# VHH binders against Protein HEAT-INDUCED TAS1 TARGET 1 (HTT1), part 9

Target 1, 277 residues: Protein HEAT-INDUCED TAS1 TARGET 1 (HTT1), of Arabidopsis thaliana (Mouse-ear cress) (q8lfw5)
Amino acid sequence: MESLLECFAITDGKCHPDCLKANNEQEDYDACQSAALVAVSLISSARVIFKIDSKYTEYSPQYLVDNVGKEEVEGEMDQPSCQYTVGNLLSYLVENVWTKKEVRQREMDQQRREFTVKDCFEFAFKKGLPRNGHWAHVGCIFPVPPFACQIPRVPMKGEVIEAANVSEALKLGMQQPAAARLHLFSPEFDLVGEGIYDGPSGNETRYVGLRDVLMVEAEKIKGETVFTVQICYKKKTSFVKVSTRSMILPLNGDDESQVTEPACLLVDFCIPRFSIN

## First folded at step 18 (VHH)

Design w01
Fold by ESMFold2, look of step 22:
Structure w01 (fold): chain B 277 residues (1-277), chain A 119 residues (1-119)
Amino acid sequence: as target 1 above (277 residues)
Amino acid sequence: EVKLVESGGGLVQPGGSLRLSCAASGFTFSDYRMGWYRQTPGKQRDLVAGIYTGGSTTYGDSVKGRFTISRDNTKNTVYLQMNSLKPEDTAVYYCAAFRYTYPNWEDYWGQGTQVTVSS
């Protein structure tokens, strides 16, 4: 089967046009896709940094999107149509990749699940991940092939290391990039430019939501730590400096009647740490 | 050719002080975060102290308050001031330089310098 996958990589390593069209028409932000993309980026980076992979190896974010959070169906692997064979692979490709098949946004939304970068790391440590080229042939974002559980995966063992505060986050990001999530407020984030994003600044502030980011640098400005993060927002990848001050965040549309604890704009810091046991 | 050269290691009594230096060449020093790591036999390298390109610092829990990392971008040198040294600080200390350039991570390591803290 390796030779067949290699042959498809040479002749057709691209997703079906309808799947490309659906992906391109997808809304600016998809939380599951964002978490999966950040997770595989950090896994690929850490595996090269710690010399587990000899070169930068891309793993499949689509595999994470398709499988994180799903319960394994007992006995499914024993069915002939669920076996990873040349015949089943070709049948899937003909039916779903090489022929035109409409992907409707409503059905796509109904198949989405919410998960985090941490969930993706835990999944990868439990189940492993296929290389991007191996999954790309069989998997537009959906439908998931019946033989998905049989696709070869690179086994991975490790743990998720989290940071509870800025001081610990600085340790996490020293030797490898780290994941975090950023609270976005409009219009403040759109206006930050080259300055420091300080979050909400007035009663015209609107909470946009959380966005997955990569923490890539840090500096001290006027005695306070400021992180530089890489973020994809409105289809634009950029680097933004973010304040680490604790503050009261108006996450409920500026409803201040609700008692809340101080929080930082950056939360959920984590990295994957691979085991050599 | 990239080089990181540590100096300042040696034998010191408990409670004493040492200052490690790491001279860097072969890359644009100000673009790299710098770190000190230490290793004892049979263990992995542990972060002792790190300093980001913009001056933010981080320390391992066991050295916080006793060690100070600093850098001088005009001399391409990073320092580790080690005060109130304890026998458990005995290790080989490595200088490291890191830069993130998506999707790649660059790292460079020195050969290490021995620090021994004993009576």
Scores: ipSAE 0.685, ipTM 0.876, lowest interface PAE 1.1, mean pLDDT 79
Fold by ESMFold2, look of step 18:
Structure w01 (fold): chain B 277 residues (1-277), chain A 119 residues (1-119)
Amino acid sequence: as target 1 above (277 residues)
Amino acid sequence: EVKLVESGGGLVQPGGSLRLSCAASGFTFSDYRMGWYRQTPGKQRDLVAGIYTGGSTTYGDSVKGRFTISRDNTKNTVYLQMNSLKPEDTAVYYCAAFRYTYPNWEDYWGQGTQVTVSS
């Protein structure tokens, strides 16, 4: 089976044309894809940094999209179609990858569970992750293969380490990048350019929501810490400097929101910490 | 060739002070965040202090308020001022340099300098 997996892994076209078309037509932020992409990036980085992987190894974000938060069915691994065999792999490829099929909205909805980067880390520590290219599902809205539970996965041991404040986030990010979520406000974020994003600035501010980011650098400007984050927003990946000062944020505000305690624009700091055993 | 050379270690009485220095060569110093780590036999290296490229600092819980990290980019040197030293500060102290450019991570380590705090 190793030769067949290697042949499939070198297939340049990782995504069926119908999946490419669906992705290109997707205008809204996809929180599941974002969280999965950030999570595998941090897992790959940490495993090399702490010498668990001997080289940078890419893990499958699509496996996370397909499986985080999903209930396992009893006896699934015992079904003939669920066995990890050459025949079942080829049948899946013929039925879902190599023959032209329309994308089903219902299958997409079932696979678009909301989850966070932390959820992805916890899943990876519990279940392991396949290497990218070993997960035959092509990163599209195709159905999860029935043999998915038997596809080889790299086991991972560790824990999620969170930071409650900027001071602890600086400690977490010293030797590895860290995940965080950023409160986005429109139009302020669109207008930040090369400056420092400092959140809402007036009556015409609209709260966009939280976005997953990679915290990659920090600097001190006039006594205040400013993080540099990598973010994908409106299909554009960029590096943005973000203020860390505490402020009252007008999230989904009404009369009750005016009593919200101060918060930072960056929240939910975490890293994966692997066991060294 | 990258080199990190620690100096300033030694034997000191409890309550005393030491200043560690780490001279760096073989890379563009200002592009790297710098850190001091310490290790006792049989344990993992622990962060003592770190300083990012833009000057933000972080400290391990046990040294906060007693130790100060600083850097001088014109001399390619990072410093650790250690005050109010305690016996539990006894360890080998390592200088480290890190650079992250996704997905690449570069890390360099010195050979370490012994700090011993005893009466």
Scores: ipSAE 0.701, ipTM 0.884, lowest interface PAE 1.1, mean pLDDT 79
Fold by OpenDDE, fold request of step 24:
Structure w01 (fold): chain B 277 residues (1-277), chain A 119 residues (1-119)
Amino acid sequence: as target 1 above (277 residues)
Amino acid sequence: EVKLVESGGGLVQPGGSLRLSCAASGFTFSDYRMGWYRQTPGKQRDLVAGIYTGGSTTYGDSVKGRFTISRDNTKNTVYLQMNSLKPEDTAVYYCAAFRYTYPNWEDYWGQGTQVTVSS
């Protein structure tokens, strides 16, 4: 196991050419990947803030992608095929890496999963997280090895705290970064620049979907609370000011909008609260 | 050297007022959100009031309407005006500075100042 972990660490995020190709062809992270990335960032930050970790430690988002929403397998750790042995390792390599596969089951599974940042936090508190270097990179298309269950996880104790509104979110976000979800509309989001993103404007707007973001700052502008959020969109990280007053309405004509009722642009605020004792 | 120094604490009667000050040095004050927290022995440290870099403020539920947080960036000082003080407000009050610069989070804390509300 130590050798395996060392090998993972040495790869520095590199993987099989097929996997790299697949990742390069992906224009954006999917909802689960985005959620996982946001979750581990906030977890890492919180652990430093509350002096659990002495330094910022990267935990594996792909672990969350691979495991959140899956049922536990009883006795998995005791199964011979789940042991880290040279034989099992070689078997995995022969079957999944050295042999060309037409269909990557892992990728298919990822497409079918739906979970939120909250789910990620809850899972992390339940199962712990491996270090980023000890698990597959985000977007890896290879199946999870059976012996992956032997990979050490850092235990985490805590709970998820949610904010029901902007006022509560301001409190939650004060001492540590908070998660939120942002309703994205194009081209309004793309054109916002240094301005304030205030949602759809006009008949040519298109609903892109919800994106997980980090709440990183707040300011008062003309009596309105405006959040600065960190967002990864199309695999590019940026900071955007977002209106908390603007409400979105269902769009007429194209069934592209999932919004059925007026809603704020930012929703689903939450943080991981770690136990100090 | 980063330093946060609280002042203004003391003994006050119920219904009285205090104004806490926190003088900051050793960092770019304007880049940090500032907060006041309070703690009693054996209990967790709780948010009293916070002010973001952009001036947005937030308050603990128990102090809303009674306490006001403000900052003067020219003086590198954050203030907590405490009115209508109650015995339950008795605690050590801490000044804190926070900054998020992806992926780094920074926090600094003062030594605390005792506030005692009693008859």
Scores: ipSAE 0.852, ipTM 0.946, lowest interface PAE 0.5, mean pLDDT 90
Fold by OpenDDE, look of step 22:
Structure w01 (fold): chain B 277 residues (1-277), chain A 119 residues (1-119)
Amino acid sequence: as target 1 above (277 residues)
Amino acid sequence: EVKLVESGGGLVQPGGSLRLSCAASGFTFSDYRMGWYRQTPGKQRDLVAGIYTGGSTTYGDSVKGRFTISRDNTKNTVYLQMNSLKPEDTAVYYCAAFRYTYPNWEDYWGQGTQVTVSS
């Protein structure tokens, strides 16, 4: 098992050097990757805060990317293919690793799954999380091997707590970092700098979509609650102040005809709440 | 050494008022959000009030409108003004400090001060 783990271990949580997506795409993480990254960060932080862990642990966001939203297969652990054997390893290597074309094809065919940070939390509470060093390789380039089920996961017990509004979000975010989703508009977000991001401001604005963020601070500016959020966008991590007063008409997907009720720029506040016992 | 020292607790009659203070030392006070929590024996510790570094405040539902949290960064002190106290407010009140420095969160807690609301 240790040898297996070493094979999949990646330093610094980076994608495998041969990952085509990582090497060729410089634009941004996709929505699921962003969600997963936020989720593992919040989970790790929460575990420290609640004294479950003594220090921050880097859990595998790729594990979530690979597994969240997939149907569970009953008895997966009992399948012969789930067993770590030299035979299974060799088969996996021959079929998936040593065949570059297949790996590339899989990367190209990979469909973007839609899941949220909440989904990630729920999944983690159900399945646990492996450490980043144990799963990063498997997800980045290569298909997940059947015996990946043998990779150790840290069990987690808890629930997702959600906030319905800004006031509740302030409570949630008081003792631990909270997750939110931010409606991104271009170029407004790109131009906000040290100012307050307040959404679309002109006719040339373009809706980018929702991005998962960490709520890390709140302040009152001219009577308005302004959240400082940590966001990874366009491969850059930054802190942005976000207005909670600005209301937008959220669009569902790329269909402009799907207009929802006015909403704040920040939505879907939630935290992972761990059980003490 | 990081230290949070609560004061101002005591016995008060229903409808009365108390003002709790928490004096902080050993860290850069202004960089931390501060909170008051309360706990009764056998129960979990619950948020009473919180104040972020930027001054935004939040309150537990049961104390909203009655309690006010404030901070004085020049004195490294956070306050909890408690008005219209009820027997249900009886608890040990804890001062707490929190800071986020990615990826780490820090928390410090006081020893607590007893607040008893009784006739």
Scores: ipSAE 0.828, ipTM 0.941, lowest interface PAE 0.5, mean pLDDT 87

Design w01
Fold by ESMFold2, fold request of step 24:
Structure w01 (fold): chain B 277 residues (1-277), chain A 119 residues (1-119)
Amino acid sequence: as target 1 above (277 residues)
Amino acid sequence: EVKLVESGGGLVQPGGSLRLSCAASGFTFSDYRMGWYRQTPGKQRDLVAGIYTGGSTTYGDSVKGRFTISRDNTKNTVYLQMNSLKPEDTAVYYCAAFRYTYPNWEDYWGQGTQVTVSS
């Protein structure tokens, strides 16, 4: 099967030009793609940091996008089109990558249920992940290839470790980057620059939603912890300092008469913790 | 040449105190978070204490309130003040330095210093 994987890797999973054009024109946030990208980044990092991988190894975020939240059908692997052969791979590529017939199918797959970075970690620990290149960029190629279950996956064993507060999040992020989600407000986030993102600053604020981030550093300013996070927002990756103070967040729009429980801008802290068994 | 050198370990009675030091060279010390980890035979290294580049600290559950981490960027040195020592604190203590610049993770480790808490 290595020769077949080399054929797939030679294409480097390059998407069809029409799919690339459509994706480049996409302006909207894709929560599933965001979660998958953060998850594989953290998995790759943790596996090198804890010497499970000997060098940084890229895993497929598209495999997560395609498979998290889906069940496997018993016996599906037995039919001829499900075998991982050069012929089946070429037919798949011609029909789905180099031909325009599958644009509508890709649009349907973009309507999948939302999943989180935690969901991606749990899936990876249950099913393993293929290396990037073995499953690369089939996101422009939907549906999932019939032979997908035959593509080799690196087994991964571990658990998701979560933190309920800033103090525990500092522990999680000491030896590896950690995932979190950021409550994002416009225009404040667009205007933060080199400063500290403090969230909403008035009635003209619009809640954008939660965005997946990587917690990469922390500092103490005036007795309070400020995290530096890596975020991809509007197709731009940047590093932003984020306040960890508790505050009332105006979630869900214009109801200023509603008082909600104090919350932090960063929530849902987690890391993958790998085991040997 | 990157180097982390621990010192200050030794034998101490239960309830006693020690101060570990880790002298760093070969990198821009202020860019790295620093940590103390400990390892007993047959176990993996556990976080004892960490200090981020801007001074935020974190501690392992078993040492909170007894140990204090600090750093001196002018001396390129990180310290671990260990008070109220227990036999369970017996381990080799390692100094570590970390920096994350996606996708690169840099980690440097010292050779370790033995701490033994025994009557």
Scores: ipSAE 0.664, ipTM 0.868, lowest interface PAE 1.3, mean pLDDT 79
Fold by ESMFold2, fold request of step 24:
Structure w01 (fold): chain B 277 residues (1-277), chain A 119 residues (1-119)
Amino acid sequence: as target 1 above (277 residues)
Amino acid sequence: EVKLVESGGGLVQPGGSLRLSCAASGFTFSDYRMGWYRQTPGKQRDLVAGIYTGGSTTYGDSVKGRFTISRDNTKNTVYLQMNSLKPEDTAVYYCAAFRYTYPNWEDYWGQGTQVTVSS
């Protein structure tokens, strides 16, 4: 079984040429991948911080991308094609990797699954996660093999702890990084540099959307808390200071809905809390 | 060699006050957030108070309004002012220092100082 997992690991860091071409042509923000990356980072961190893992262990964000929000059908794992065997692996490879196939069949469903970091934590607590490199998706966007549910997963037990406000977020983030989502406005976010990201600043502001971040530090400036967040945006990982002041956010640029209540730039604060026993 | 040394614990009557100190050495103090945690035998450590590198503070629910955390970066020292003490505050109090430098998490803990609140 580990030999087959080694084969999957070999393909984990390298995309199929057809996947590379498709990704180059689309190049859109992928909310599912963003949430999955933040979630596994926090799970890996929390598990070593609280001594559940003896060393930092990377878990598969692709497993989350492929499986969060999907409903398992009772008895599906009993089907011969769902079993983790050499024959099923070979059939999968022939059908999806070694035979030239366009990725259009995945797009024929015209389905997008959107999920949050919280959804990823809840999924991980229910289903466990494979270690990074043990979950092979033999190409970037080829279909998940039917026998994927048989690949070993590390069981994880715990709960999601949320914070409704800055004061409670400070408590959550004291001993571990915390997840949040950040309202992004262009060009303000691209220009923040070492300063404080204050969100929208004028008539030419464009709302980009929410982005998943890790809150890693806090400071107090003129009586207000400023969080430092780690964000991966436009393929760059950086640390940005973010204002926590309440403001009316102009979300109407790309959205039909209008928000008239004061809100913060950072929302949806949460951490994974693991069971130690 | 990182060291965190707590002091200021002791026996106090209900309603009294104590001030705990934690002297730090072996790291750049201003880069670390500092916290006070407490533990009763048989229980997990609970957050009492925390102070981030830039001065933002947080408190456990049971001590909010009674305890105050502060830090002095010139003396590499964090303090916990404990007022209106209750018998439930009896515990070993630990000083902790944390820094997150992705992907590394650094945590250091002191040996603890006993606080006993009894009549």
Scores: ipSAE 0.666, ipTM 0.867, lowest interface PAE 1.2, mean pLDDT 78
Fold by OpenDDE, look of step 18:
Structure w01 (fold): chain B 277 residues (1-277), chain A 119 residues (1-119)
Amino acid sequence: as target 1 above (277 residues)
Amino acid sequence: EVKLVESGGGLVQPGGSLRLSCAASGFTFSDYRMGWYRQTPGKQRDLVAGIYTGGSTTYGDSVKGRFTISRDNTKNTVYLQMNSLKPEDTAVYYCAAFRYTYPNWEDYWGQGTQVTVSS
């Protein structure tokens, strides 16, 4: 069954041409995709660090994208649609793979609830994660097959640990990489190069949004803590030094309910902590 | 071979001071963040102090203001200055080295040194 499932896994280089096209047309991963990518990376790394896994394992970020934020259906495994049958497979193929649907991505996006890396961790601890080779690649526009519940998942036991500030984040990130969310401003982020990203610098700045990042290192520069983060932005992975001194005021969007408290460029620090015993 | 060797532990009176040293060998010391952890029997190993490659430091809440971590890259040594020691600080102290090179993580640990704070 595993071999069969692997054969039907949609991964990079094996996906339908429409998926490839859609992926190529997409300039950047969305917030959920970014969160999922960061989450699986940190999970894999943490598992190695705590000697759960002997090596880095590629878990499926698309699994998280497809499932996080959805209502949990009790007894999912008992549902007829969960059965791995030739009939179910054929139906799925005919309806979703063999029949060209031009607007699949838009429909999927509309139904997706926004989630964070924290949500991804929590979900992973609850449901486990399949390996990337057993699930669709990030950016896949095909719907999840009904029998996807049969895809093997690696069970994970743990909890999410959060840090409220930079000091706590330093502790958090000491023994394992940590997740954070970075406020991105353009063109400042694009122009940072080997410098320190310190947020908006003028009236021409545009707020891009929050992006999930991996905290990989910290240093003191002129008395300031500077984090080195790994970020995937515009589908390019890079390392960027980020100031923790810079405070940004969220622009009061039209929503009066948004707390306009000054925030650091990096926020929402967290790690997956695995139970060892 | 990677080696971390702790020294400086021992018995001290409450309010006293100790300075732990950890001598590292077998790897590029400057590329690793260094940490001191402590553990008591039956309990988990907890972070006491950490120093990143760039010199940023962090401390456990219980030792903040009393302990100071520092490193000398020229000597491949990390230090833990412990002042105002309390009986609660009694533990085995471990030196650790960490490096993250995506996607790989490396960690090395010393054998530990006993610190006992008692009247």
Scores: ipSAE 0.839, ipTM 0.940, lowest interface PAE 0.5, mean pLDDT 88
Fold by OpenDDE, fold request of step 24:
Structure w01 (fold): chain B 277 residues (1-277), chain A 119 residues (1-119)
Amino acid sequence: as target 1 above (277 residues)
Amino acid sequence: EVKLVESGGGLVQPGGSLRLSCAASGFTFSDYRMGWYRQTPGKQRDLVAGIYTGGSTTYGDSVKGRFTISRDNTKNTVYLQMNSLKPEDTAVYYCAAFRYTYPNWEDYWGQGTQVTVSS
């Protein structure tokens, strides 16, 4: 087991040329990867904040990607194929690494699953998380080895706290970073620079979708609360100031007939609250 | 050395007012959000009021409209004006400083000051 864990640690995101290629070809993270990355970041931070961890410990986002939304298999750990043996390892390598497959099972599974940061938190509290170095790198295209269930997980005790609005989010984010989802419009987001992202403007706007973000700071500008969020977009991590003004968001393409209620660009605020006692 | 020193606590009658101060030293005060928390024996520490670096404020539901948090960056001090105090406000009040610099989160806490509201 130790040797396996060491192998994972050495890969540093490059376990195989196929993974490297896939990662390079990917324009952006998918929703699951994004959610997982945000989740583990907040978990790591929270654990330090609440003195559970003495230092920032990286936990595996890929573990969440691989497992969130999957049905629990009773007795999985007791199955012979799930044991960490030389035979099982070799079988895995022959079947998945040394043999070229047209379609990687992991990719197929990832496309079928949709989950949120909240889901990630809930899963983490239920199952724990392995350390980042003890699991496949994020974006790994190879199937999860059956014996991966034997990989140690750090137990996590807590609950997810949600905020219903900006006011509650301010409270929520005071002591620890909070997760949110951002309605992203292009080119407005791309052009925001050091300004304030205030959503769609004009006829050229395109709705990109919801993106998971970390709420890291807040300020009052001209009577409006503005959040600074950390976002990974197009493989770039940046800090962006986001307006919390309620506005009509053109989320639906050509359907002019749908009156959309005003909404905030930031939604679905939540944090992992760890139990200390 | 990072220090947060609370002052202004004490005994006050219901309906009275207190003003807490927290003097900060040993770090760049303006880069930190500041908060007041309170704790009673056997209970968790709860947010009373918070002020972000940019001046946005937030309050616990029970103190909203009665308490006001403010900061003076020139004095490295955060204040909590407490009006219309109630017996339920009796607690140890803690000053806290927070900063997030990815991936690091920093927090500092004061020693606390006792606030007792009693007739």
Scores: ipSAE 0.849, ipTM 0.946, lowest interface PAE 0.5, mean pLDDT 90

